# Miniprotein binders against q8lar0: the designs that were tried, part 5

Target 1, 344 residues: q8lar0
Amino acid sequence: FNDGLLPNGDFELGPRHSDMKGTQVINITAIPNWELSGFVEYIPSGHKQGDMILVVPKGAFAVRLGNEASIKQKISVKKGSYYSITFSAARTCAQDERLNVSVAPHHAVMPIQTVYSSSGWDLYSWAFKAQSDYADIVIHNPGVEEDPACGPLIDGVAMRALFPPRPTNKNILKNGGFEEGPWVLPNISSGVLIPPNSIDDHSPLPGWMVESLKAVKYIDSDHFSVPQGRRAVELVAGKESAVAQVVRTIPGKTYVLSFSVGDASNACAGSMIVEAFAGKDTIKVPYESKGKGGFKRSSLRFVAVSSRTRVMFYSTFYAMRNDDFSSLCGPVIDDVKLLSARRP

## First folded at step 15 (miniprotein)

Design y5
Fold by ESMFold2, last read:
Structure y5 (fold): chain B 344 residues (1-344), chain A 92 residues (1-92)
Amino acid sequence: as target 1 above (344 residues)
Amino acid sequence: SKVTIRIEFTVPDPETAEKIAEQLREMIEWLAELLGVEVEIEVEVRGNTVIVTIKIKGDPEEIEYLIKLLEMWLEEMAAKLGAKVEVEVERE
């Protein structure tokens, strides 16, 4: 498997006309490369549905999953390797909509929320470990809606192999620069949501777990300001948006945790505060954001009390972008380093 | 309202050209039915090049929507396949 869109992952290859009833796809193999179950629609961008105009994030077509419907594709993978799936999704109605993404026996149910972008479309990510040479990737609508026109839209299904970085003599933390993470679809400038992880889940952000109620956002330097390198993490929902890593430490030894705090140049102005933790030790880092980029460095010196120290970041800043007044936003963290220091 | 569209789509190999020609025909026929416009489609494959001529009759708004969809799709396919696309639209 090569990193990027799955075969026909953008749904730009459509059914034969004879397999269509309006927008409904009649036959389970009619969408090239996909196996369908239940009520599935093939939606042209700009399609009118009542007073609503359904615009897709890229290309001309997307799919909609009706109640209990699914799409599935079998992909060649390397057994034992880690992969992250990225996909674009939106809900079509005001009530709760969700998607279940799975590669058996692992799955995650993801609520499709409207708080992360003004378009209603967000990129979601989920990771798995391949248990065989093939993965059956299933995206399923587990919902039951009385209105048959309700149900989530999907576009842009992609995958990449993950290669978890190792600690180095310059950084005991894994993936402190966030350079390893989910696939970012080209020409999509929303960032990629990393939803909360369970203990048994694999993370799309190797080394890091999202241990909170809401997602963090993975941002790239092509579309955002990042403090260093090409990738960073935006803490979009205050204390409900947190990322953590457990690091091997030596009890009694002094360490310095250092990191950058900034903004993504996404019109998220305000008096931001990032809180960093190393076990029970903490520091609050204020950053006055103009929403135009920039960053500063901060550090936390601590003495380890355990062979395992939990490093965590969140913010108390909870705001919406001032250019759309609907999207959650927050401070950016990047360039996270942990090194031992000389004895005091 | 009448519009004539001529599409010339050049791809890396003849087999891909045949597949794109079939996709275009099926897509246009489906969209025409969905939008309630009348279409007359001529498709010719010359080696690596697909030539499609579409004559469309119907509601001006639906015709322009169909044209926009075709342009979006062709742009995406050209980028994906490393192909060259030329579209000529004659509004009558």
Scores: ipSAE 0.795, ipTM 0.938, lowest interface PAE 0.7, mean pLDDT 88
Fold by OpenDDE base, last read:
Structure y5 (fold): chain B 344 residues (1-344), chain A 92 residues (1-92)
Amino acid sequence: as target 1 above (344 residues)
Amino acid sequence: SKVTIRIEFTVPDPETAEKIAEQLREMIEWLAELLGVEVEIEVEVRGNTVIVTIKIKGDPEEIEYLIKLLEMWLEEMAAKLGAKVEVEVERE
């Protein structure tokens, strides 16, 4: 598999006329490259449902999953390899909507209650380890509503092979620059959400786990200001957006945790504070954002007390973009390094 | 209101052209039914070029919506396939 959209992952290839009843897809194989189950709708952008207009983020069409509906696609993969799945989703009815994503035996539940973008669409990512040379990717709506058509819109399903970086003598942390992560769609400027991982041990952001109730945002340099390289992490939901990594340390040895704090040039202006943790040691790093990009370096010196040290970052406060006054945003962290302090 | 749309869609190979032609026809027929407009569709494949003529009758707002969707789809597919698209719309 080549990185990018799955075959017909944007759903721009649709069913035959005879397979449609209104927006409902009747035939389980009517959407090319996908197998359908349950109440599935093929939705044109701008479709009116009562007083609601169903907007598609890109292209002309998307899929809506009704009660207990699912879409499935079989993809060729390499056994033992690590992959990230990325897709766009939007809720259409209930505020407590959720999606189940699975590649057997792996599965994850993704709540879509929180809207991070003013557009109503967010990009979600999930990771799995291939158990065979094929993977059945399933996106499922487990919800049951009075209206069977009620459910999330799905679009832009993509996948990327992940290559988790290893700790080196230059950095004990894995993927400290966040340069390895989920697929970034070139035409989408919203970033990619890394949701909390409560079930599986695998993260779409290799080496890092989201240990909060809400997601962090994976941002790219094409659309955002990134302190180093081409990728970074935006802490978009205050203390409820926390990213962490456990590293091996030597008790009694002094270490220095260094990192960049900035803004994503996304109109997220205001006073921000990043809280960084190394075990029980903490530092609060203030950053005055103008929402136009920029960053500064900070560091935390500490003595390890255990053979394992947890490094964690979150933002003290919630923030919203100043251009739309609705989209969640926050400080950016990047170029995270953990090294033993040089003996004088 | 009555609108005539003419589309020329050129793709890299004839096989792709046939597939696109079929997709376009099916999509237009479905959308017409969904939107409650009447359509007459003529589709021709000449080499790598799909030529589609659509005559639409019905509610002006629905017609414009259909046109918008079609244009969105064509744009997306053109980008994806490396195709060239020409669209002409005549409103009567």
Scores: ipSAE 0.828, ipTM 0.951, lowest interface PAE 0.5, mean pLDDT 94
Fold by OpenDDE base, last read:
Structure y5 (fold): chain B 344 residues (1-344), chain A 92 residues (1-92)
Amino acid sequence: as target 1 above (344 residues)
Amino acid sequence: SKVTIRIEFTVPDPETAEKIAEQLREMIEWLAELLGVEVEIEVEVRGNTVIVTIKIKGDPEEIEYLIKLLEMWLEEMAAKLGAKVEVEVERE
């Protein structure tokens, strides 16, 4: 598989006229490259449902998953390789909505109740390890609503092969620059959410775990200001957006944790504070954002007290963009390095 | 109101042209039914170029909505396929 959109992952190829009843898709194979289950709708952008207008972020069409509905696509992969799935989703119901994403035997539940963007659409990512040379990707709505048609909109399903970086003598942290991560859709400026994950799960951001109630945002240099390279992480939900990595350390040895703090040039202006942790040691790094990009370097020197040290970052405060006054935003972290103070 | 839309969609190969032609026809027919407008569709494939003429009759707002959808779809598909698209809209 080549990185990018899945075959008809944008759903711009639709059903035949005879397979449609209004917006409902009647034939389970009517959408090219997808197998449907349950109540699935093919929704044109701007579709009116009562007082609600269903808007598609890109293109003309998306799919909506009703009660216990799912879409499935079989894709060729390499056994033993890691992949990230990325898709856009928007809630259409006032009730709590969630999506199940699975590649057997792996699965994840993604709550989509929290809206991070003003558009109502967010990009979500999930990672899996291929157990065979094929994968059945399933996106499922487990919910049961009063209106069976009510459910999340899905669009822009993509995948990327992940190559987890290894620690080096130059950095004992994995993927400290965040240059390895999920697929970033071209011409989409929203970034990609890395949702909370468990220790047993594979992270779409290799080497890093999201140990918080809410997601962090993966941002690209084409659409955002990035301190180093082409990728970075935006801490969008204050203390509830935390990214962490456990590294091997030698007790009694002195280390230096260095990192960049900045803003994404996304109109996230205001006083920000990044809190960085290395085990029990911590520093607070203030950053005055003008929302137009920029960064500064900071460092934390500490003595390891254990054979394992947890490095963690989060933002002290919540912030919103001042262009739309609704989108969650925060400070950017990047170029994270951990080295022994005494280089051999 | 009555509107005539003329589309020329040029793709890299004739096989793709045939597929696009079919997709367009089916999509327009479905959308017309969904929106409650009347359509007459003529589709022709000349080499790598799909030529579509659509005559639409119905509620002006629904017609404009249909036009918008078509334009959005064509734009996305053109970008995706590396195709060229020309759209002419005549409002009567």
Scores: ipSAE 0.829, ipTM 0.951, lowest interface PAE 0.5, mean pLDDT 94
Fold by OpenDDE base, look of step 18:
Structure y5 (fold): chain B 344 residues (1-344), chain A 92 residues (1-92)
Amino acid sequence: as target 1 above (344 residues)
Amino acid sequence: SKVTIRIEFTVPDPETAEKIAEQLREMIEWLAELLGVEVEIEVEVRGNTVIVTIKIKGDPEEIEYLIKLLEMWLEEMAAKLGAKVEVEVERE
């Protein structure tokens, strides 16, 4: 498999006319490359459902998963390799909506209750380790609502092979620059959400775990201001967006944690504070954002007290974009380095 | 209102052309039914080029919506397949 959209991952290839009842797909194999289960709809962009207009983020068509509905695709992969799945989803119901993503034996439940983007669409990512040379990717709506048609819209299903970086002499942290991560869909400016890792040991952001209740945002340099390289992490939900990594340290040895703090040039203006942790040691880094990009460097010097030290970042406060006053945003962290302090 | 749409879609190979032709026909028929408009569709494949002529009759708003969808789809598919698309719309 090559990185990018899955076969018909954008659902632009649709069912035959005879396989449709209105927007409902009545044949489980009617959507090319996908196997359907339950109440699945093929939705054209701009479709009117009552007072709601269903907008597709890209292209002309998307799928909607009704009660206990699922879509499945078998993909060729390499046994033992790590992959991330990225897809767009939009809530269409007022009630709590969840999505189950699975590649046997791995599964994750993604809450889509929190809308991070004003467009109503968010990009979600999930990672798995291939157990064989084939993977069955399943996206499932476990919800049951009064209206069986009610459920999330799904579009733009993509995958990327992950290559977890190893610690080096230049940085004992893995993936400190966040340059390794999930597939970023071109022409989408929302970034990719890295959901909390509640069950699965694999992160779509290699080396880093999201241990908070909400997601962090993975941002790219094409659409956002990034302090270094082409990727960074935006802490979009205050203290509820935390990214962490455990590293090996030598007790009694002095280390320096250095990192960049900035904004994503996404109209997230205001006073921000990033809190960085190295074990029990902490530093608060203020950043005055104009929402137009920029960053500064900060560092935390500490003495390791254990053979393992937890490095963690979160934002002290919630923030919203000042252009739409609705989208969650926050400070950007990047270029995270942990090194032993040089002897004076 | 009545509208005639002419589409020329050129792809890299004849096999893809046949698939696109079929997809377009099915899609247009489905959308026509969904939107409550009447359509007459003519599809021809010449080598690597799909030629589609659609005559649409119905509500003006629905017709325009259909046109928009078709254009969106064609643009997306052209980008994906490295294809060339030409669309001509005649409104009566």
Scores: ipSAE 0.826, ipTM 0.951, lowest interface PAE 0.6, mean pLDDT 94

Design y5
Fold by ESMFold2, fold request of step 19:
Structure y5 (fold): chain B 344 residues (1-344), chain A 92 residues (1-92)
Amino acid sequence: as target 1 above (344 residues)
Amino acid sequence: SKVTIRIEFTVPDPETAEKIAEQLREMIEWLAELLGVEVEIEVEVRGNTVIVTIKIKGDPEEIEYLIKLLEMWLEEMAAKLGAKVEVEVERE
């Protein structure tokens, strides 16, 4: 498998006319490379359905998963390797729209929320460990509504291999620069949501878990300002948007946690505070964001009290973008390092 | 309203050209039915080049929507396949 869109992952190859009734797809193999079940529609961008205009984020077509609908593709993978799936999704009609993404026996149920973008489309990510040389990737709408067509739109299904980084003598944190993470679709500049992780979940952001009620956003330097390298994390929902990593430490030894705090150049202006934690030790880092990029370094010196220390970040307060007045946004963290101090 | 569209789509190999020709015919016929426009479509494959002529009659708003969809699709397919595309639209 090569990183990027799955075969026909953008649904630009469509059904034969004879397999269509209006926008409904009536043959389970009609969309090339995909196996369907339940009520599935093939939607041209800008299609009107009642009062709604169904907008597609890229290209001409997307798929809508109605009542109990699934779309499935078998992909060749390497047994024992880790992968992250990225896909675009938007809610259309039901307040409680959600998607179940799975590669058996692993799965995650993701609520499709509108708080992260004004377009209603977001990129979602989810990770799994391959149990065999193939993966049956399934995206399923478990919902049932009076209108059988009611359900999320899906587009841009992609995958990449993850190579979990190891601690080094220059940084005992794994993936402190966030350079290993979900696939970023090239023409979509929203960032990639990393939804909250459950216990025993595999993270699309190796080394880090999203231990909060809302997602964090994985951002890239092609579309955003990042403090270092090509990737960073935006903490988009105050204390409800947090990343954490448990790190091996030596009790009694002094450590320094250092990190960058900045903004993504995404019009998220305001007075912000990033809270950083190492076990019970904490620092509050104020940052005056102009929404136009920039960053500063900060650090937290602490003495480890355990062989395992939990490092965590969140933003104290919510912020919203001042260019759309509705999308959650926040400070960016990057270049996170943990090293023992030369002396206490 | 009447519109004539001529598409030349050149791909890397003749097998791909045949598959794209089939996709275009099926897609245009489906969209014409969906949008309630009348189409006459001629699809020809010459080696690696797909040549499509579409004569569309119907509501001007639906015709322009179909043209925009087709242009979007052709741009995506050209980028994915490394293909060359030429689209000529003649409004009557």
Scores: ipSAE 0.812, ipTM 0.943, lowest interface PAE 0.7, mean pLDDT 89
Fold by OpenDDE base, fold request of step 19:
Structure y5 (fold): chain B 344 residues (1-344), chain A 92 residues (1-92)
Amino acid sequence: as target 1 above (344 residues)
Amino acid sequence: SKVTIRIEFTVPDPETAEKIAEQLREMIEWLAELLGVEVEIEVEVRGNTVIVTIKIKGDPEEIEYLIKLLEMWLEEMAAKLGAKVEVEVERE
């Protein structure tokens, strides 16, 4: 598989007329390249549901997963390789919604209750290690609502092969520049959410784990201001958006953690504070954002106290974009380096 | 209200053209039913070009919505397939 949309991952190829009852798909194989289970709807952009208009983020069509509904696609992969799955999702119910993403035997539950974008659509990412040369990708709505049709909209399912960077003598952190990460859709400007994951899970942001209740945002230089390279991380939910990495250190040795703090040029204006941690050592880095891009460098000098040191970043405060006054946003971190301090 | 839509969609290969032709027909038929409009559809494949003529009768708002969806779909598919699309709409 090559990086990008899965076959018919945008669902622009739809069912036959005879396989439709209104918006309900009544044949499990009616959507090309997908196998359906449960109550699945094929939704045209602009479809009216009561007073709600269901808008599709890209293209003309999306799918909606009703009660216990799922979509599945078998894809060719390389055994032992790591992959990130990315998809757009929007809730259509007032209740708590979640999505299960799985590639056997791996699975993740993604809460979609928190809406990060004012559009109602967010991009979610999840990573897995291929156990064979094929993977069954399943997106499942585990929820049960009174209205069986009620459920999340799904669109733009994509995948990218991940190549986790290794620590080097120039940086003992992996992927400190965040240049390796999930697929970024070229025409979507929302960024990609990296949801919380367990320690045992593979991260769609290699080397980094989201150790918070909410997600961090993976941003690209085409749509955002990025301090270095083409990718960075936006800390969008204050202290509830934390990214961390555990590195090998030598007790008693002095290290310097350096990083860039800035804004994404996404109208996230205001006073921001990034808190950086290296074990028990911490630094608060203030940043005055004008929401128009920019960054500054900061560093934390510390003495390692153990053979393993946790590096972690989060934002002290919540912030919202000043253009829509609703979208969650925050400071950007990038170009994270950890090196032993040179002895004078 | 009556509207006639003419679509020319040119793809890189004839096999893809046939698939697109089928998808368009099915999609239009489904959407027409969904939206409660009447449609007459003519689909022809000439080499790598899909030619579709649609005559639509019904509620003006629903017709316009259908047109919008078609245009969105065609645009997306054209971009995906590296295809060329031309759409002509005649409103009566």
Scores: ipSAE 0.828, ipTM 0.951, lowest interface PAE 0.5, mean pLDDT 94

